# Ledger of designs, part 26: VH-VL binders against q5vz03

Target 1, 156 residues: q5vz03
Amino acid sequence: MVDILGERHLVTCKGATVEAEAALQNKVVALYFAAARCAPSRDFTPLLCDFYTALVAEARRPAPFEVVFVSADGSSQEMLDFMRELHGAWLALPFHDPYRHELRKRYNVTAIPKLVIVKQNGEVITNKGRKQIRERGLACFQDWVEAADIFQNFSV
Key: E = the ipSAE of ESMFold2; O = the ipSAE of OpenDDE; V2 = 0.75 times the mean of E and O plus 0.25 times the DockQ between their complexes.

## First folded at step 10 (VH-VL; framework fv_ixekizumab)

Design i3 (at its last look DockQ between E and O 0.79; V2 from the best seeds 0.74)
Fold by OpenDDE, look of step 10:
Structure i3 (fold): chain C 156 residues (1-156), chain A 120 residues (1-120), chain B 112 residues (1-112)
Amino acid sequence: as target 1 above (156 residues)
Amino acid sequence: QVQLVQSGAEVKKPGSSVKVSCKASGYTFSSYAIHWVRQAPGQGLEWMGEIIPIFGEADYNQRFKGRVTITADESTSTAYMELSSLRSEDTAVYYCARDSESGDWAFDIWGQGTLVTVSS
Amino acid sequence: DIVMTQTPLSLSVTPGQPASISCRSSQSLLYSDGETYLHWYLQKPGQSPQLLIYEVSNRFSGVPDRFSGSGSGTDFTLKISRVEAEDVGVYYCMQSDQWPYTFGQGTKLEIK
């Protein structure tokens, strides 16, 4: 079974490169489609940041969760600025990676921001990550983990 | 108020092209796909294609055999649908509609429609 | 393409009486995320279509509770508990499970 991001390299907001395979190993993956010039994206990104921070960045026991930003920005610089300004310490597909387009098509993204929760192999857990975070907060992650069959007894 | 306002009625000759506009207001235009749906007189609805303005790339119903071109101008919050090689059977009311995450992959806002009449 | 088949194609209902419209898809509309992307629209005479129900059973904003949707897999139903004069028009089901999106033929609802 091939991972959705396979042998791709991801980047941080600081420009560091990370191997997707290693970074996403045994994790629930949130594909985040967004753009800086879109107000709805700018509104949701801080919420996602809090969500991510609570689960991963500041957690004593980090949850098996990672966000991969798939930018719809107009330039690499705009993307970076967006990441630096509002994003959490998650990963991103490089701006010039043509796989951005493929992912948009694969998951039938028809509006942004869009948060698609997937298994590492790309199987969709839910297309409603944004809604679930807004409505249920951290409680929705338990459902994602269970669906991903990573940790049956994981508790936030 | 969220709304889509379309261009006026068109009368075209067979073989010509028509370009219908759909101007959006009241929301972030670039963030939501615009769909085009047509309805021949007394007939049902037919999906033609869609575009997400921020991406600038459209998807099409292949039944149109490449005669449809959908574009979007973010600067004017306007989507366009151009249909070429017009035929009499292309006579229809053409609608633009917004895709909304609230009704996931459903059309929550519709334009008023544009009648395109193709006749010799 | 997914074929959407509505029945009946027309119905005449006495005000206050219930109405039911069926929509069948040529294949299951259950998506990988567990959701079912079947929607209902109403096109009133001389107007643009308007969203009634999304994802099988969710009423769109402003839609009266006398409208309800149900179903799963390939069989779906739109019900109106008490038909009113303002309900006159053509009802369409639509799938957005896959490209291209497809509509049912429409069901014309008239008042007796």
Scores: ipSAE 0.720, ipTM 0.907, lowest interface PAE 0.9, mean pLDDT 94
Fold by ESMFold2, look of step 10:
Structure i3 (fold): chain C 156 residues (1-156), chain A 120 residues (1-120), chain B 112 residues (1-112)
Amino acid sequence: as target 1 above (156 residues)
Amino acid sequence: QVQLVQSGAEVKKPGSSVKVSCKASGYTFSSYAIHWVRQAPGQGLEWMGEIIPIFGEADYNQRFKGRVTITADESTSTAYMELSSLRSEDTAVYYCARDSESGDWAFDIWGQGTLVTVSS
Amino acid sequence: DIVMTQTPLSLSVTPGQPASISCRSSQSLLYSDGETYLHWYLQKPGQSPQLLIYEVSNRFSGVPDRFSGSGSGTDFTLKISRVEAEDVGVYYCMQSDQWPYTFGQGTKLEIK
C-alpha cells in the first residue's frame, strides 16, 4: 500500500488512528467510494458489511481482506454517522485528508458506490467489486486473493 | 424513467460565452458523472470534460485551453457547461451524457443536444 | 491523446447482408484491471448517439443481437449480421482507457 497511501494513517469509526501500511500489509484491499446521502450507497453498504463480517470480523480464521472507506460525504459528522449506522468494522481515510480526491482520480471513479479491489501495491484487481459481490457473494473473494498473489490460507 | 433534458438552441457572437444546461431526472443525480461531448456540423464527436456532482470535481479535455467550465447544481439536478471566448469554429451541437452505473466508463444516457451557432 | 482510427469511413450494404466496421487505437486499450474500455455508439440521422456495445463485446440493454463486437489490444470490430433499414447512421468507437476520452472519426452506414 506504500505506493498509494505512503505515510498515511487510517481511522476507525471510533476515531482511533492506525498506520496504513501496517493495517493493510499482505491483504486484499477494497477501496470503497460512497456517501451517506446517496441512496445507491446506502443500499449497497449492508451487503458489503455482511460480506466483510463473514470473511473477517466474525470469522475464526480472518481472511486477508480489508475495506478502506473513501468518503464523498459533505461533512465529517455525516461520514461518521454513516459509518456507525451501516458500515462494518473496517477502516477509512480521514475526512479532512484531501487525498480522498486524489484516490477518486487515480482510480477514475465516476460513479458511487464503487468498490475497487486492489493488490498490496495498489494495482487494480477489479473495478467491479460491487457487481461481483451482488452476483456471487463470498465466492468472489477466492478469485481476488488468487489475483493478489497472497500466499496465505483464508477462512472461506 | 431516466432522462437528460438540455436547454434550447442559442445564437452567439464571437467573443461571447454560452452556458448550456442539462437537467437530469429518474435517477440519483449526485452519484453519476455527467460528460459533455460536442459535434461540429458534419463532423465527429469530441469529448469536452466531465463532472462528478457528489465529489464537486470537473475534469477537462485540454484541447479547449481553459475556455470550458463544467458545474453541477445538486439542488436542481442540473449540470452546466460554459464555453467562453467563442469562435466560429465552436458552432456545434453540444450533448450531455451520463456515465454508466456499472463503472464501465461508457455513456448510457444522452441528452437531446443543444445547437450553439456562433456568427457575426 | 489516444488516436482512434475507423475503417471504412462509409459503407453501403444491401438490406439483409452483413456489415463490418473496424476501429484501431494508437496504443493498447488493455487497462490494468484486465478489461478493455472500448465502446461503440450509433448516431441515427437527426438523433443523439446511443450506446450499442460496451467493453468490446457487451451489448447494451435493448440492442438487437445482430450487433456484436470483438477485438483486443489495438484492433476492434463491430459486426451487424443482417443490416436493416433502421441501422443507418454513423457508428463511432470510443476509448475510455485514458483521459481525454477519444472517438473514432465515424463510419457512415447507408442502405443501397
Scores: ipSAE 0.726, ipTM 0.882, lowest interface PAE 1.1, mean pLDDT 90
ESMFold2 (binder alone), look of step 10: mean pLDDT 93; pTM 0.951

Design i4 (at its last look DockQ between E and O 0.86; V2 from the best seeds 0.72)
Fold by OpenDDE, look of step 10:
Structure i4 (fold): chain C 156 residues (1-156), chain A 120 residues (1-120), chain B 112 residues (1-112)
Amino acid sequence: as target 1 above (156 residues)
Amino acid sequence: QVQLVQSGAEVKKPGSSVKVSCKASGYTFSTYAIHWVRQAPGQGLEWMGEIIPIFGEADYNQRFKGRVTITADESTSTAYMELSSLRSEDTAVYYCARDSEEGDWAFDIWGQGTLVTVSS
Amino acid sequence: DIVMTQTPLSLSVTPGQPASISCRSSQSLLYSDGETYLHWYLQKPGQSPQLLIYEVSNRFSGVPDRFSGSGSGTDFTLKISRVEAEDVGVYYCMQSTQWPYTFGQGTKLEIK
């Protein structure tokens, strides 16, 4: 099984490099397409941050979940500032990585912000991650985990 | 109020080019794709292509064989569709439409249409 | 390209009576996310198309509950429970599951 982000390197808001294959192993992956200059992105990002923090950062047992930010910002600096200002401690595809454009095409992103929930292999679980988080909060994650068929004993 | 306002009617000669504009207002222009759809007289609807302004990349219906160029100007919230090598068969009303806010990959707001007439 | 076929191409309906339009796709419109991206539009005379139903069965904002959509896979239906004069126009189905997006031929609805 080929990972959607296999052989790629991701970055943190602090500039650290992370191997995508290792970081995303056995996790539900949320591809987050957004930009700082977009008001709807700025409105949703804090909500996503709370969602992420509840699952990964504050939980006694971290959930099998990771967010990969795919920036639509105008520059690397703008992207970094956005991450530092409003994003959670999740990962991002480097701004200059051409795979950023390929991902947008692959998942047919026609509006932002968009949260595409995928399996590690890139198979789509849902294109409506944003809506589901807004409407159901943490309750939607159980559905994602089940759909991903991750071999973990995780319960929300 | 969310709306798309298009440029006026055009009369063109065969072989020439036409550029239609679509000005958006009432929403964040850069965050939603703008689609172009045309309708020949008395005929149905044909999707031509789309652009997401913030990404600046357009996708095209390959049936037009490279004659279509779609662009967007974020500073003016205006999308453009240019059709080159015009033929009589290109006579149609051209619509711009916004990607839906409620449903994915549907068109919820339409421009009023621009009639392009190609005749000798 | 996915071919969308509507039936009938025209219908005349007495006000207050129901109407039904069929839309068939040449291949399944089920997307990988489990959703089906089939939409319905109405183009009233002299106007631009307007969205009626998105994703098979969801009424767009402001659309009367007289309109309903149903179907799955390759077969879809738009129903109007009680046709009114304002419902006159051409109805189009559209798929956006696969590039390029494609429309049905349109169904012209007239009042008797």
Scores: ipSAE 0.624, ipTM 0.891, lowest interface PAE 1.0, mean pLDDT 94
Fold by ESMFold2, look of step 10:
Structure i4 (fold): chain C 156 residues (1-156), chain A 120 residues (1-120), chain B 112 residues (1-112)
Amino acid sequence: as target 1 above (156 residues)
Amino acid sequence: QVQLVQSGAEVKKPGSSVKVSCKASGYTFSTYAIHWVRQAPGQGLEWMGEIIPIFGEADYNQRFKGRVTITADESTSTAYMELSSLRSEDTAVYYCARDSEEGDWAFDIWGQGTLVTVSS
Amino acid sequence: DIVMTQTPLSLSVTPGQPASISCRSSQSLLYSDGETYLHWYLQKPGQSPQLLIYEVSNRFSGVPDRFSGSGSGTDFTLKISRVEAEDVGVYYCMQSTQWPYTFGQGTKLEIK
């Protein structure tokens, strides 16, 4: 993921900063474009949280999956409140990072909420992540991971 | 009732500017892009650009960049398209259209169109 | 820019008969996500365009079953299985796979 996020830092829901490369390497990454004042965003976020929790937080072995929230909120406080209220334990671009706008353009996000599933090099696996989660639940992750350029462990 | 209602027809002189409004109702204005498309008399359709109001960002067809400004006002649920340095070739019906709920990057709701006539 | 070419430019059809409109793009419309962002609109006389088909083959809500879309890559077709009087107007294909979005020249459908 370092290919599109460079050496940027991301933030957790508790305000800690992490290096994007370390946090995202060898994972399927979902870019989540949303905002607190958007009712459809508030409706979808809990479903995404359930999805993430099942794959990562409560899984027997956490799936190689991460969400990066790309906020369209009007202030850092709106963004933080939204994350604290409804988001899962995933990551976000800092509110003041202008790269939020570059990602919107790169992925041609014309409506929110939008969930764009990407490979490590930033290439799109699907623009329809929200629809796929709603229609297929956890099963859609298998298709995403098969398309991704991630490193799988093996045993001898 | 989801609607886009545009401002009325205008007659302009070459070299002047025109600003067309597009007022949205019946849906959440801020979270869907508004596109602008023009149609010269007896001609086809030409995409001019878009704005996503919640991002406050406009994207333009390069053939119009420098002459077109697209803006949005979330408080009035209104998008605007301003075309400057008007030429007779700019005589057209100008439509606003909403990014589609069904599918991606299609237009499901269109305004009624605004005729702009440029003549000396 | 991706050039969209429609064939024929005009079509005269007896009511109840089928009609077919071709749309060809100068480049593949396949996007990196495996989807194809090719859409069809109808502009009835004196009206704004209306969406018929999105993403090649998906009928927009409220569009009659007699309309169908197909194709891939650079070659796309809109079919009307049984033309009705209300189907008259100009049909446009549009691609949104790449900026700028571009439309075909239009195909005018008339009743014979």
Scores: ipSAE 0.729, ipTM 0.885, lowest interface PAE 1.2, mean pLDDT 91
ESMFold2 (binder alone), look of step 10: mean pLDDT 93; pTM 0.952

Design i5 (at its last look DockQ between E and O 0.92; V2 from the best seeds 0.81)
Fold by ESMFold2, look of step 10:
Structure i5 (fold): chain C 156 residues (1-156), chain A 120 residues (1-120), chain B 112 residues (1-112)
Amino acid sequence: as target 1 above (156 residues)
Amino acid sequence: QVQLVQSGAEVKKPGSSVKVSCKASGYTFSSYAIHWVRQAPGQGLEWMGEIIPIFGEADYNQRFKGRVTITADESTSTAYMELSSLRSEDTAVYYCARDSEEGDWAFDIWGQGTLVTVSS
Amino acid sequence: DIVMTQTPLSLSVTPGQPASISCRSSQSLLYKDGETYLHWYLQKPGQSPQLLIYEVSNRFSGVPDRFSGSGSGTDFTLKISRVEAEDVGVYYCMQSTQWPYTFGQGTKLEIK
């Protein structure tokens, strides 16, 4: 299995760096394409934050779920401000990492916000994560984790 | 009201260029790709390429690569398509269309079309 | 490129009667996410195309329920359960599973 981000580094909104392999190991990964200056991105981000918080940050046994923000912002400051204002405690590709563009092409992202749900190896579970969260709330995660073959490793 | 409004009809000579504009309103222009599709008189539809304004990247149908340039200006919410080295078979109506909000990779909003006539 | 072939190329229908349009692709339109990106458009006389059906069978908002889509793999069908005068025009299928996006050649629907 080849990890979606390989040996890259990810960042938090506070600027801390983490190793992608360790952070994403054995998890359902949500690639979140968005930008601060786009109203639809700003409208959806709080809903994703609530979703993530319930599954990970406030759960007694955190779900095997991680969000990686793939920013389309115009500057690192714009990206950071967006993360601090509306995002949950998830991770992001560094602003200057050109892999942001490679991921957009890999998943043919033509509109934002887009939430692509993938296995750790990058195989697509669904391109419709935003729609599923809006329509089904937390229930959609059960389907994602089962598709990823890691169902036995979490409690919701 | 969500709409795409295109520039007016143009008459061009062979070998020249044309640039068609597509002004978006009623939605966040930067969030959705703009596609260009042409239709020769009495003929079907042909996809020419796309631009995703927030990413600043254009992609082209290989049939038109080298002659077509697609750009976007976020400050004016306007996309442009320029076709160079015009030939008589380029006479067509040129549409811009927005990447669909419902579903993926379909076109939900279309401009009114711009007739480009190439003749001497 | 994926070739999209529509049949028939034209049809005349008595108002109130059903109509069926077929679209066949030169290869499977199943994408790696398990979805199929086959769409249907209607271009009414003198107008721009309008989206009718996205992803095989989903009606676009505002499209009457007399329109339905079905199919899988390489074979797809658009059905109109009872044709109305406003349904006249040219129907196109389009695939966006694979770049470049390609359209069928069109099916012209007329009222008898």
Scores: ipSAE 0.721, ipTM 0.882, lowest interface PAE 1.3, mean pLDDT 91
Fold by OpenDDE, look of step 10:
Structure i5 (fold): chain C 156 residues (1-156), chain A 120 residues (1-120), chain B 112 residues (1-112)
Amino acid sequence: as target 1 above (156 residues)
Amino acid sequence: QVQLVQSGAEVKKPGSSVKVSCKASGYTFSSYAIHWVRQAPGQGLEWMGEIIPIFGEADYNQRFKGRVTITADESTSTAYMELSSLRSEDTAVYYCARDSEEGDWAFDIWGQGTLVTVSS
Amino acid sequence: DIVMTQTPLSLSVTPGQPASISCRSSQSLLYKDGETYLHWYLQKPGQSPQLLIYEVSNRFSGVPDRFSGSGSGTDFTLKISRVEAEDVGVYYCMQSTQWPYTFGQGTKLEIK
């Protein structure tokens, strides 16, 4: 099946370019829709950062999880500042990539922050990633992995 | 407290246009979609469209054939709904509503409604 | 568009007795994320609609536990275990699984 991000390029908070297909191979993908000027986004991002860091630290590389930030910021600089200030070491769609809008529509995002958990092919595992992280912490990840049906011996 | 306050009642002639405002307070306006729903006298509810302020994009019920324009001003936390080429059948109470925080794609906060009367 | 059909369109209930409203959709409301986006609203006389139940069975904050929602696929039910005077109004089901969002015709609940 076709990757949800296809042959797109992602970026790091340092501006490095990463091939989406390679970076997301055999991983649970969390599409994170957020913006710096959104107070709820600023409140949740640190929680997501802790969640992400814990998973990366506990897993053999590569971790079976990746976050792809889909920015709703007003500018590339605002997005970058947000990533530097509060985000974990995850990936993002470039600000000028029109696919940001397509993804928002594809997953019918009507409020932010929104964390949509998907398989690499874009199939939705859950739209309630934010809620599940807040309520269950790392315990929710095992369910995502099982739903993703990826080969991984990760233990939470 | 979270609330939506709408503009006052309007009386319009057929063929004219009306613009209703919806001012939000008590929450981050840009973060949640604002929906517009109307209700003709003694009738049910009809979804008209929505806008997500931070994205600046609106979606519409195609039944209105392009007569509806929904906008949002983040600086004033106000959403607007403009309906053009008014007809007598457009006489209704128009509501704005917030996309829910607790659930997904439900409306948890409603404005008080704005009566728009279209008559010759 | 998904057509929402409520039954009955009106009912009169003695205080303390139960009430049940049905909502049927023209197609399944199961979304691709495994959730079902069917919601219930109450519009009390002279007021704006207010959210009662979201996603089939979840009571909105502040909603009394005498209200409950159930169902799946295309058939849904709102139940009131013991109707009170304050429950008078018009109840609407709404689907938000598919654009455009659509409402049922409404069910008017009155007290005998």
Scores: ipSAE 0.816, ipTM 0.927, lowest interface PAE 0.6, mean pLDDT 94
ESMFold2 (binder alone), look of step 10: mean pLDDT 93; pTM 0.951

## First folded at step 11 (VH-VL; framework fv_ixekizumab)

Design j1 (at its last look DockQ between E and O 0.89; V2 from the best seeds 0.86)
Fold by ESMFold2, look of step 11:
Structure j1 (fold): chain C 156 residues (1-156), chain A 120 residues (1-120), chain B 112 residues (1-112)
Amino acid sequence: as target 1 above (156 residues)
Amino acid sequence: QVQLVQSGAEVKKPGSSVKVSCKASGYDFSSYAIHWVRQAPGQGLEWMGEIIPIYGEADYNQRFKGRVTITADESTSTAYMELSSLRSEDTAVYYCARDSEEGDWAFDIWGQGTLVTVSS
Amino acid sequence: DIVMTQTPLSLSVTPGQPASISCRSSQSLLYSDGETYLHWYLQKPGQSPQLLIYEVSNRFSGVPDRFSGSGSGTDFTLKISRVEAEDVGVYYCMQSTQWPYTFGQGTKLEIK
């Protein structure tokens, strides 16, 4: 994670600040590019919230998965309101962090919403996270974790 | 019903500038990049650059660096491409195109094209 | 820049017969996510380009089944199983795996 988000701080929807490396260590990370005033973003965000909640927040055995919102919003208040209204209990880059723009360019995000699934080193597992969630639901996560360099204990 | 409608043909002198408009309708303009592609007479297609309106950020083909400015106005759902220091070699049809909903980094809706003629 | 080379540059085809257009890139179009961002467009006479195939083999909505795409790495093919009069125009491949996006030089398809 050091290459992509190391030495950065992330924020929760309640305004708490966390260290990115500690929060994302040994997890599949989804970079979520979206904005409050864009209708497609508002349409998809609840679906992502249900996905995240089922895997992490309300799971019997929480999956090693985290979402980092990379806001395209025009103000900090717009971003915060969006997170409080529709987002799950995941993380975000701070509104003031210019790295939001670097990530858009690094992953060539040309349309939003976009969900980019990445390994710990920032390499892309898939650019099609939105499509995969819509078409396959929770089943797509297994493919992501198998592609990631993440240790996971599988019981039989 | 999704449409991109471009401004009309222009005739320009070498050394001047041209600004072509591309008005979008029928979809959420802010969410999708607008790309600019040109086609010189009897020639193929050349990608010039893009803008993602929600970000207000443009990305350019380095061949045009310093001469092209791409902008977007969300309030009017209109993108613009301005090409400066025009040369006769810039005579071409200029297209705007929308980033595709199906697939990534393809163009699904194209404007009708704007002929720009550069002559002395 | 990735150079895209199409062959042939022109085709003359009897209606109802198949057609095949090749597109070759100067380097692999495989992206780090395992996908290949190679697309095909048709520019009919006097019109703007229109998307036919995206990501090698996926037909864009409304494109007839007689169009198909295939290939990998650096070599790609567009096939038309039965050419019709409405297929006349110039076909372009485009890569978007890497900036700048680049197009092939075009293949003109005509009816005999």
Scores: ipSAE 0.822, ipTM 0.904, lowest interface PAE 0.7, mean pLDDT 91
Fold by OpenDDE, look of step 11:
Structure j1 (fold): chain C 156 residues (1-156), chain A 120 residues (1-120), chain B 112 residues (1-112)
Amino acid sequence: as target 1 above (156 residues)
Amino acid sequence: QVQLVQSGAEVKKPGSSVKVSCKASGYDFSSYAIHWVRQAPGQGLEWMGEIIPIYGEADYNQRFKGRVTITADESTSTAYMELSSLRSEDTAVYYCARDSEEGDWAFDIWGQGTLVTVSS
Amino acid sequence: DIVMTQTPLSLSVTPGQPASISCRSSQSLLYSDGETYLHWYLQKPGQSPQLLIYEVSNRFSGVPDRFSGSGSGTDFTLKISRVEAEDVGVYYCMQSTQWPYTFGQGTKLEIK
């Protein structure tokens, strides 16, 4: 099965390493492009955190959802501080992974923060994750999971 | 107020280079791509390239065959477009524009334009 | 590159009357996310272009409701329900579905 992140390893804000394929299997994936020094990123990240927490972290039945932070920060430390300060308990592509740049180009990111909602295979569900979260809150996830055609029936 | 202010008009000889500046204010410069678009006299609009300041990498319209260099200075919130090996056909008004906050991949804020005249 | 073709290239309209501009793309502008990234700009005389409509039918902030956009695939239309003197200028469609971004030739709108 093809995975947008393939055999890559992801990291947590605590430095733990996670295999991307296992972590993202049968989930809606949100690629989050952001940077700590950018005010719009800092403003949106808490909203995303609440969104993620409600669906995954504190949910009795976690939704098939994962966020993968694709940092635009200037250093590994800056990225880590950003994650610790404002991010939810989601995953990140390591700072030194050159795939960060490839993902940015692949999804034509021209402004941050950008939240691209994709299937595990990388197919785009929507480029408007940020807008949809801001306008509809948790209600937008139902649309994402339907579009993703995930095996497990989930209802928000 | 969000705005882009460009440098003044330029008169150049063929074969020379021109560097136009675009200073941004009123928003987080690093977060949004700056695009360059030119317009020859009495003609339409042509996209030249773009840069996302936070990433520092630019993409170019290949029609310019490497003559265009787009850069950004986050410390001064200024984007630059340099065009080398100037030809008479490069005579145009050059615009910088910001990637939109409302619509994806649209330009919502434009500079006032910079006239570059290339003549012998 | 995607070629954008506008029609007409010029039109003269009596104030208060409607206007319609067509924009056709050489290939579908439907993106993989299901959205269509076709935008409309107006360049008033002696001014920089300004965004009117983004993504086919969304009016940009401050744009009067006299302006409307529609279309799908390769055929798009900008309509002005009641043309006013301030609407004089050149209208451009632009696609950003594919690199490089490309513009139509422009449609010059004048008042009779």
Scores: ipSAE 0.905, ipTM 0.947, lowest interface PAE 0.5, mean pLDDT 95
ESMFold2 (binder alone), look of step 11: mean pLDDT 93; pTM 0.954
ESMFold2, look of step 12: ipSAE 0.791; ipTM 0.902
ESMFold2 (binder alone), look of step 12: mean pLDDT 93; pTM 0.954
OpenDDE, look of step 12: ipSAE 0.898; ipTM 0.945

